# Ledger of designs, part 1: VHH binders against CTO1 family protein C17G9.12c

All scores and structures are predictions.

Target 1, 274 residues: CTO1 family protein C17G9.12c, of Schizosaccharomyces pombe (q9uue0)
Amino acid sequence: MLYIVDFDETITTYDTIHLLAEAVNKPEEWSVISDKYWQEYLAWREALPHSTTLTSYLPLLGGSRYLEEASIKRIEKSQYFSGLSEGALDNIVQLITLRAGFVEFINALVPDLRVSKTIFHVLSVNWSARVIEQTLLHHTDLTADLLCVHANDFDFDTSTNTTNGRILARNASSLLMNSTDKVREFRRIVQTDAVSSPLNVVYIGDSPTDFGCLQISPISILMRSNQKYYDILSRFEDVQLVDISEFPVQKAVPGKKIIYTCSDWCAIQKAFLA
Structure headers, positions and changes below count from the first letter of each chain, unless a header shows other numbers; Kabat numbers aren't used for antibody chains.
F, E and O are the ipSAE of ESMFold2-Fast, ESMFold2 and OpenDDE, as the mean of both directions, binder to target and target to binder. V2 is 0.75 times the mean of E and O plus 0.25 times the DockQ between their complexes.
[cut] stands for letters that were removed.
Atom coordinates printed by the task and the answers are left out, and those that the model quotes come from them; centres of patches stay.

## First folded at step 1 (VHH)

Design m06
Fold by OpenDDE, look of step 4:
Structure m06 (fold): chain B 274 residues (1-274), chain A 118 residues (1-118)
Amino acid sequence: as target 1 above (274 residues)
Amino acid sequence: EVQLVESGGGLVQPGGSLRLSCAASGFTVSSNYMSWVRQAPGKGLEWIGRIYTSGSTSYNPSLKSLVTISRDNSKNTLYLQMNSLRAEDTATYYCARSQWRYTGSDYWGQGTTVTVSS
């Protein structure tokens, strides 16, 4: 089984970007950047037309890319993260808490990964890829040879061990900014790692940025971190939400994608490793 | 499950004050960015302000002098203090778990309605 998993609010219980911002500790400067993003997001969100299917909703989600790109450009131009050290990022790892059952799930999975020589994949539009990687390596039995983090990261100078404040793609063909970008990378991962078993692919996510991957993955799991997102999916005519405890469901309704739902990783462990 | 429940709305006279509450469950308020937004009848959404995990705050410049955002960690509750209310402040007010990006949840409460009228 190949696992491709989102990070923020899927593996964690909250968005971790604030920990990066707080490591720099320039709240006034961060406020200018974050407020601009939020204002633009609200305007975009309000302008979105109503959708009755996931298929019709996904192109609309893709339209947010310009917001994300603009935000990244603002961050780079401001040089907010410029001078941040690798050590400072490493310290952030200690502050991150993982969702219930995740560590146990991974530790139970690691022996199988080693035998099959399968990599566990994290796919995120957030940063830092380094922080994400170190978090998993620190808290679980995963080793570097079994983990690949596809996310954005800071450009670091190896001589100074500090970043110039620029954001780059790590283990991705280009910056990951929205649902369409994640779909792009999802397909790339599957083409590389799931050639022998294309149906044994599991995607786990929690937010609209994950909806594209949830639609195309053979096995799809929605982490119920936000009831709003559950409600959105539940109203789509081409989606069937099923509790993970009913896995595997063989009664596929024609024209509907089955998406399993769960609230923690204990349920996932029971479904796949028990 | 994540849940936000706003309260404290109602009818108030011009010049009056009001404090709105937002009770959160399923997550820790102090561990997330939290925002207040509002929507007046027939108008679009307007961002009011945000409180960061550090406790620092940021406000819409047009409203900064009239609003204060705070939280009580022991109650896992977010607050919006509004002073010198005007008719233009009539709206439904929402609290939201704010995110930097679309990477996680953007959950809003059901809203609480504030009506400013003589």
Scores: ipSAE 0.020, ipTM 0.469, lowest interface PAE 3.8, mean pLDDT 91
Fold by ESMFold2, look of step 4:
Structure m06 (fold): chain B 274 residues (1-274), chain A 118 residues (1-118)
Amino acid sequence: as target 1 above (274 residues)
Amino acid sequence: EVQLVESGGGLVQPGGSLRLSCAASGFTVSSNYMSWVRQAPGKGLEWIGRIYTSGSTSYNPSLKSLVTISRDNSKNTLYLQMNSLRAEDTATYYCARSQWRYTGSDYWGQGTTVTVSS
């Protein structure tokens, strides 16, 4: 089984990007950056046309690229994240809580990971692949050789061994900012790992940045972090939502994508590892 | 289920005060960035301010002297205190959970209407 998994609100209980900002401890500067993104996001959301299918909705989500790029440019211009040490980034790990059942699921998976019967990837729009890696390594039995994180990361100034204020892609062809970017990297992961191994592919995510991958993955799981996202998907004429306890479905509706749903990782473990 | 319910709006005289409430369910207010935003009739959205997980606040400079954002973690409730209200403060007031993943990740309520009658 090839697992490709979102991080924030899928593995974690809450979004963790704000913890990165708090580690810098410049809340007035951060508020200016964050509030401008919010204002641009609201304007974009107000302009979205109605969609009755996931297929027609996904291109609209891709239209957010300009506001995501503008936000990263503001962050880089302000140098907000400049000067962080590796230790400062690692301290954020102690503030992160994991969703129920994840540690148990991953630890149960480790024997199969060691012998390459399964493969585990994280695919995220987060800005610190380092924090994602350290969180997983510190809370689970994973070792670095069993884990691949595809996300953004802070660039380092080699002369000072601190961050230089830029955000770059890590294990990805370019920055990961929206659903379209996640689909691009999902396809690259599958082409590399699934072609070399006869594994089924599972994508697990919680939010609209995951909707593209949920559409195209052979097995798709929505982690129910927010009822609004469930409700959006449930209204689409080309989607069938099924509780993960029914995996695998014997009676699919033609023309609909099956997306399984669950509230925690215990349900996933029961469905896949029992 | 995540839900935000604003309340406390209504009619107030110029120079008066109001406290708006935002009751949250399905998540913990103190673990999230929370914002207040308003929209006057026929106008765009105007940011009022935000409270961070640390408890620090940030305000629109044009409103800073008029407003205070606070929270009560035991009630999982966000507040907006408004003082010295003017007719131009007539608007629908919204609270929102403002996380960085804003592409479809944002959540806010139906709003509560404040009318400042001269």
Scores: ipSAE 0.000, ipTM 0.324, lowest interface PAE 12.7, mean pLDDT 86

## First folded at step 4 (VHH; from m06 with R101Y Y102R)

Design a1
Fold by OpenDDE, look of step 4:
Structure a1 (fold): chain B 274 residues (1-274), chain A 118 residues (1-118)
Amino acid sequence: as target 1 above (274 residues)
Amino acid sequence: EVQLVESGGGLVQPGGSLRLSCAASGFTVSSNYMSWVRQAPGKGLEWIGRIYTSGSTSYNPSLKSLVTISRDNSKNTLYLQMNSLRAEDTATYYCARSQWYRTGSDYWGQGTTVTVSS
């Protein structure tokens, strides 16, 4: 089984970007950047037309790329993160808490990963890839040879161990900014790591940025971190939401994509590793 | 399960004051960025302000002089204090867990309605 998993609010219970911002500790400058993003996001969301299917909704989600790109450019131009050290990022790892059952799930999975020489993949539109990687390595039995984090990260100078404030793609063909970018990388991962077992691919996510991957993955799991997202999916005519405890569903409704739902990783462990 | 519940809305006269509350469950308010947003009848969403995990705040410049956002960590509750209310402030007010850099990665309450009228 190949696992491709989102990080924020899937492996964690909250978005971790604020921990990075707080490490720099310039709240007034961060406010300017974050407020601009939020205003643009609200305007974009307000303008979205109603969709009755996931298929029709996904192209609309893709339309947000311009505001995500603009936000990254603002961050780089402001040099908000310029001078941040690797040590400071490593300290952030200690502040991150993981969703219930995740550590147990991973530790139970690691022996199988070693035998099959399969990599566990994390796919995120946020940063830092370094923080995400170190978090998993710190809290679980995963080792670097079994983990690949596909996310954005800071550009670091190896001589000074500090970043110039620029944001780059790590283990991805280009910056990951929205649902369509994640789909791009999902397909790339599958082409590389799932050649022998194309149907044994599991994607786990929690938000609209994950909806594209949930649609195309053979096995799809929605982590119920936000009821709003569940409600959106539940109204789509081409989606069938099923509790993970019913895995695998024997009767699929024609024309509908089955997406399993769960609230923690204990349920996932029971479904796949029990 | 995450839940936000706004309260404190109602009818108020012009020039009056009102404090809205937002009770959160399923997560810690002080560990997340929280925002207030409003929507007037027939108009789009308007951002009011935000409180950061550090406790610092930022506001819409057009509303800064009239609003204050705060929180009570012991109650896991967010507040919006509004002063010198005008008819134009009539709207449904929402609290939200406002995430930084993910499209649609926010959670909203059901809203509480404020009507400013003589």
Scores: ipSAE 0.106, ipTM 0.572, lowest interface PAE 2.3, mean pLDDT 91
Fold by ESMFold2, look of step 11:
Formats: structure tokens, sequence, C-alpha cells
Structure a1 (fold): chain B 274 residues (1-274), chain A 118 residues (1-118)
């Protein structure tokens, strides 16, 4: 099984990117950056047309690229994230809690990971691949050789051994900022691993940044982190939401993508590893 | 499970004050960026202000002297205090869980209507 999994609120219990900003502890500077993004987001959101299908909704989500790029550029220009040590980033790990059942699920997977019967990737728009990696290594039996994280990451100034204020792609062709970017990298991962191994592909995510991957993955799981995200998908005429306890569904409705749903990793383990 | 319920709206005289409440369930207010946003009849969305996970606040500069955002973590509730209300403050006021990197992940209450009229 080829697992491709979102991080924030899929593996973790809460969104963690704010912890990165708070570690800098410059709230006046952060408010300038964050408020500008919010204003641009409100304008973008107000302009969105109503959509009745996931297929028509996904291009609309992709239209957010300009505001996400502008936000990253403001962050880099301000040097907001300059000067963080590796230790400061590692301390953020102590503030992160994992969703119920994840540790048990991943530890049960480790024997198959070691012999390449299964493969595990994280695919995230988060800004610190390091924090993702350290969180997983700290909490699970994973070792670095069994884990591949595709996300953004802070660049380091070698002369100071601290972050230099730039955000760059790690294990990705370019920055990961929205659902379209995740689909691009999802396809890259599948092409690399599916060519060399005939594994079935599972995508697991929780939010609209995952919706593109949920549409195209052979097996798609929505982690119900928030009822709003479930409700968004449930309104679409080309989506069929099914509780993971019914995996695998024997009769798909024509024209509808099956997306399985669950609230924790215990349900996934029961469905796939029982 | 996630729910935002605004309350405290109604009719108020010009110059008056009003406190709006936003009761949250299904997530922790203090672990999220929260915003107040309003929409006057026939107008677009106008942000009022935000409260960050740290408890720090920021405001639309045109409203800063008139509003205060606070929260009560024990009640998982966000507040908007409004003073010196004017007819132009007539609007539907929304509490929102703000998004800043996960497009489409914002969540909004149904809103509470404030009418400022003699």
Amino acid sequence: as target 1 above (274 residues)
Amino acid sequence: EVQLVESGGGLVQPGGSLRLSCAASGFTVSSNYMSWVRQAPGKGLEWIGRIYTSGSTSYNPSLKSLVTISRDNSKNTLYLQMNSLRAEDTATYYCARSQWYRTGSDYWGQGTTVTVSS
C-alpha cells in the first residue's frame, strides 16, 4: 500500500503552522503580514462562484495561488522567520499532539515499511518539513529511512546555523501552497513509486487543500477534523461519502467519487490492517 | 460538531454600545486565529479584527477606536465589544475561524444582525 498523508489535523490533533509564527514572538510584525493575507483572502472568497461538483470546485481552489504566493513573498521580504535555531524548531515538536490511533497505526506498519511492502509519505503545505519529520520520529517507531516528507521548509544560513528567512520546497518540484500544488506532487510520488512497485494508493487528508488528491487517488480517506470540510464535500453531486467501516464499497454510484470518512486512525487500522 | 453561534445583536440607538458573543464548539478557540467580519446590506465583507492564538489582537484601522475583541477560554467564547455605534455600523456580524494557508478552511457562523437606528 502506498500511503500519502496530510499532516495538520490529519496526523495532528490541531493545525500547527501558527506554532512556527509564535516561536519568533514578534506579534506586531506578524500582524502586518497576517492581516494583509486575511484581507486578500476575504476578497478572493467573496468572488468565488457557487459550485455543485468537486470537479468544478477544484479549479476555484487553485485560483488562490496568487494570494498564497504574495503571503510567502511578504514573509520572506520581512525576514520574519530569520534567526530560528534547529533547537527552536525542535522545541515546537513538544507542543504537538497526534490524532488518536496514529502512533499505533504507524508502528504496526513499520515491519512492512522495512521490506518495502508498503510505503509512507507525508504531503503537506506546512512551512517546516523539519518539524514534521521530528514530530514523527519523536512519537513513533519510524526511522528517517522509512519516512519521506514532501513539504516546505526553512532554509538555513550556514554562517549562523539559523534560518535565513526563506521558505523553500523540500522533496517537491516547487512550493506547496494549495490543492493544485498537492495534486502535482501526489502525481510525482505515484509516478516514482508506482513505476517500480505495483502498490495500491491511499490518500488521507482533512481539508480543502486535500480535495484534489482525494478526487484522484484510487482510495481516498477524509479525516473528519472539522464538520465544515465534510459538509463541503457532502454537497457535491459527484462525491459519495462513505464511513470507513464499510470499506471496500462493492457498488459505486456511477459518476461519483467514493471518499471514505473517519474520525481517527483506529478506524483506518481496523479497515486496512485488521 | 464544529459550530460557531453568534448572539447579542439587535436594535441599538446611535452612540450606544453592544457586546456580541460567539460560542464555539467542536474546536478550541484559543488554538485558532479567530476573526470578526461584518457585512452591511448590499455591501461586501469588511473585516473588523482578529485574535491570535497568543491572545494578541489586531484591528481594521478604521474601526480600532470603536471595537475590542476578547475571549473567555473557559467558555470557549469570543466577544466583540462595540462602542459609539453609528448608523453605518448596521450590518450582519460574523464570527469566523480564520484561514491563512489552507484555502477554503475558514468556518463562519450564521451571523447576528445589529441595527443602529433612532
Scores: ipSAE 0.373, ipTM 0.755, lowest interface PAE 3.4, mean pLDDT 88
Fold by OpenDDE, look of step 9:
Structure a1 (fold): chain B 274 residues (1-274), chain A 118 residues (1-118)
Amino acid sequence: as target 1 above (274 residues)
Amino acid sequence: EVQLVESGGGLVQPGGSLRLSCAASGFTVSSNYMSWVRQAPGKGLEWIGRIYTSGSTSYNPSLKSLVTISRDNSKNTLYLQMNSLRAEDTATYYCARSQWYRTGSDYWGQGTTVTVSS
């Protein structure tokens, strides 16, 4: 199996981007940036048409790209993260809580990864691929040769060990900002690593940024971090939600994508590694 | 799973005060960005304010003088204190786990309705 997994609220129990902002410790400056984003987001959400299918919903989600682009530009222009050290980012690892069963799942998977020479992939729109990587290397038996984090990252000066405040893509063709970008990178990963077994690809995510990947992955799992997203998917005519305990479903309903649901990684381990 | 339950809404006279509560479950309030949002009848969503994990707050400039956001970590509860209420403050009020960026989705409660009328 090839695993491509989201990070925030999939592997973790909450979004970790705010921890990056907290590391800089300029709450008033961050408030200006975050408040502006939030206002724009609310306006966009309010104007967003309702969809009856995942297929029709995905293009609408893609329409929010200007929000993410604008926010990144504001962050870079303000130089909010300028001067932040790698050490400060590494300290964030101690603040991150992983979902129940994840460590056990990964540790059980690692021997298989080594034998098959398969890489575990994390795909995230987070701004610190470094923090994600360090978190997984710290808490699990994963080694650097078995892990690839596809996310955004701060641009660091190696001589000063500090970031210039710019956000760049790491192990991705371009910045990861929305569901469309994740789909792009998902396809790239599959093309490279799943040539011999294209049907044994598993995507695990939790939020609308993952909906595109959930639609196209042969095996899709929704981590139930937010009931709202479950409810959205449940109303789509072209989606069938199934508890992971029923994996694998023998017959798919024509025209519907099966998306398995779970609440913890123990269930995933039982489904795939038992 | 994440759940938010707002309470404390009701009928209040102009000039009155009201404190709304938001009980959270499935996550820790102090570890997340939390916001209050409202929607008046026939109007769009309006952001009221936010409390950060650090405990610092930010507010809609138009409402800053009238509202205060706080939390009780021991109760995992978010609060919205509103003073000097006006008719235009009539709305359904929602608490939200307002994550930054699209990576973390906001979760909203069912809301509590506040009606300001003489």
Scores: ipSAE 0.319, ipTM 0.672, lowest interface PAE 2.0, mean pLDDT 92
Fold by ESMFold2, look of step 9:
Structure a1 (fold): chain B 274 residues (1-274), chain A 118 residues (1-118)
Amino acid sequence: as target 1 above (274 residues)
Amino acid sequence: EVQLVESGGGLVQPGGSLRLSCAASGFTVSSNYMSWVRQAPGKGLEWIGRIYTSGSTSYNPSLKSLVTISRDNSKNTLYLQMNSLRAEDTATYYCARSQWYRTGSDYWGQGTTVTVSS
């Protein structure tokens, strides 16, 4: 089984990007950056046309690229994230809690991961692949050789051994900022791992940045972090939402993508590993 | 189920004050960036301000002296205090759970209408 899994609010209980900003502890500078992003987001959202299908909704989500790029440029120009040590990043890891059942699920997979029966990837728009990796290594039986994290990351200045204020892609062809970027990297992962072996592919995510991958993955799971995202998907004419307890559905409704739903990793373990 | 329910709107005289409430359920207000946004009749959306997870606030510069955003974590409720109201403050006022760089992830209440007139 090839698992490709979102991090924030899928593996974690809460979104963790704000922890990165708060750990820098420059709230006045952060509010200038964050408020400008919010203003641009409001303008984009106001112009967004209505969609009745997931297929038509996904390109609209991709239209956010320009505002995501502008925000990254502001962050880099301000040097907001410059000067963080490895220890400062490790302190952020200590603030992160994992969703119920994830540790048990991953630890049950480790024997199969070691022999490549199963493969586990994280795919995230988060800004610190290092924090993602350290969180998983500290809380689970995973070792670095058993996971691959595809996300953005802080670049380091080798002369000071601290972050230099830039955000760059890690294990990805370019920055991961929206649903379209996640689809791009999902396809790269599948082309590498699934073509070379007969593994079935599972994508697990929680929010609209995951909707593209949920559409194209053979097995798709929505972690119900927010009822609004469930409600958005449930209204689309080309989507069928099914509780994970019914996996696998033998006969799909023609023209609809099955997306399984669950609230925790215990349900996933019961469906896949029981 | 995630819900945001605004209340406290109504008719107020110019120069008056009003406090709007936004009761949240299905998520924790203090773990999210929360915003107030308004829309005057025939106009686009105008942000008012945000409160961050730390409790710090930021405001639209044109409104900064007239508004205060606060929250009560024990009631999971966001507030907007407005003072020295003018006719141009007539609008529908929305409470929103703000976007965190995840396009389409914002959530909005239905709004509460404030009318400032004599």
Scores: ipSAE 0.411, ipTM 0.786, lowest interface PAE 3.0, mean pLDDT 89

Design a1
Fold by OpenDDE, look of step 11:
Structure a1 (fold): chain B 274 residues (1-274), chain A 118 residues (1-118)
Amino acid sequence: as target 1 above (274 residues)
Amino acid sequence: EVQLVESGGGLVQPGGSLRLSCAASGFTVSSNYMSWVRQAPGKGLEWIGRIYTSGSTSYNPSLKSLVTISRDNSKNTLYLQMNSLRAEDTATYYCARSQWYRTGSDYWGQGTTVTVSS
């Protein structure tokens, strides 16, 4: 199987992007940037129409692209992350907590990955692919040759070996900012790595940024990090939520996408590696 | 299971003060960004302010002089102190766990209603 997995609150217990900001340690400057984003988000949320299907919801969700892009541009313009060292980023790794069962799952999976020469993929809208990669390499038996992190990353000045304040795509065709972007990269990954077995692709995510990938992946798993997101999906007429313990469902309801749900990685291990 | 429960709302006279509480469960308040937002009848959502993991706060400039956000880590509770209340402050107030990025606040409480009237 080919695994494509979200990072924040899927692999981790909480969103880690604030740790990046805290590494810079300029709370007043960050507040200005962060507050502007939240103001724009609330305005967008208020104007968001209701949907009865995941299919109709995804384009609306994609409408947040402008505020995400504006936020990144604002960050770059402010030079907030300028001057951050690799060491400072690496120190963030120890602050990250992984979900229960994830390490065990990965360690059980690694032998299979080596035999099949399959890459484990992480797909994230986070801004430090480096932190994501280092986190997985630090806590699991994964090696660099078995891991590919598709995320944003800070651009480094080679002369100073510090960030220049810019955010770039790493192992992605362009910046990853929302669900639409993740879908783009998901398709790219599948075209490259799943040519021989296109039905054995598993996507695991937890939030609306993952909804697009959950819709199109042959096997989709919602990590139940937040009941709110579960509730949203449960109301869609074209979605069938099923506990991962029932994998694989033999008879799908016509017109509905099966999305398996779980609360931890132990359940995933039981379903796929038992 | 993540849960936020607001309380402390009610009827208050103009010029009065009120402190709202937000009791959290399923996560640690001090380890997350937390926000207060409100919605007046027939109006859209308005951001009030935010407290960061560091304990620093930021506020809507239009409300900065009238509000203070704090937390009690031992109680895992978020607070909103409001002073010099006006009729236009009548609204349902919500606390939210608000991480920095992606799809905004990921969890909201049920809200508590504040009515400012003589």
Scores: ipSAE 0.037, ipTM 0.510, lowest interface PAE 3.0, mean pLDDT 91
Fold by ESMFold2, look of step 7:
Structure a1 (fold): chain B 274 residues (1-274), chain A 118 residues (1-118)
Amino acid sequence: as target 1 above (274 residues)
Amino acid sequence: EVQLVESGGGLVQPGGSLRLSCAASGFTVSSNYMSWVRQAPGKGLEWIGRIYTSGSTSYNPSLKSLVTISRDNSKNTLYLQMNSLRAEDTATYYCARSQWYRTGSDYWGQGTTVTVSS
């Protein structure tokens, strides 16, 4: 089984990227950057056409690239993230809590990971692959050789051992900013890993950045972090939402993509490892 | 379940004041970026302001003298105080929890309607 899993609000209880900004502790500078992104986001959101299918919705989500790129350029130009130590980033790990059942699920999976019966990847738009990796290594029995984190990461100045203000892709062909980027990297992960066919792939995510991967993965799981995202998917004519307790579904509706839903990792463990 | 419930809207005369509330459940207001946004009839969305996890606030410059955002952490509630209301302030007012790196991940209340007229 090939697991490809989102991080924020799928593995973690809460969104974590704002913790990166808070670690810099320059709230006046951050508010200028963040307010400008929010205003551009509001304009984009207002212009979004109504959509009745996931298939038609996904290209619209991909249209956010220009505002995501503009935000990253503003951050890099301002040098907002310059000067963070590895220790400052590692201290963020102490602020992160994991969703119920994840530690138990992943630790139960470790024996199969060691013998390559199962493979585990994280795929995230987060800005620190380091924080993701350290969170998983700190809280679980995972070792670095048993997981691969595909995300953005802060670049480091090796002479000072601090961040240099740039955001780079880590274990990905380019920056991961939206649903289209996640689909691109999902396909690369599946193509590269010959031990897992598309029929044995599970994607687990919680939000619209995951919707593209949820559409194309053979097994798709929505972690119910927010009722809004469930409601959006439930209205699409080409989607069938099914509680994970019914896995595997016996009676598919023609023309609809099955996406399983759950609220925690205990339900996933029961469905897959029981 | 994440819920945002705005209240305190209604009819108010020009020059009046009104305090809107946004009761949050399923998450901690003080640990998130929170925003107020409004939409006048037939117009687009207009941001009003934000409150950051630190408690600092930022406002739309055109509204800064008329509004104040605050929160009560013990009640997990966000407030919008509006003063010197004008007919042009007639709108539906929303509170939102927003994230900037996950497109489509913002969460909005259902809104509360404020009508400024005599």
Scores: ipSAE 0.383, ipTM 0.770, lowest interface PAE 3.5, mean pLDDT 89

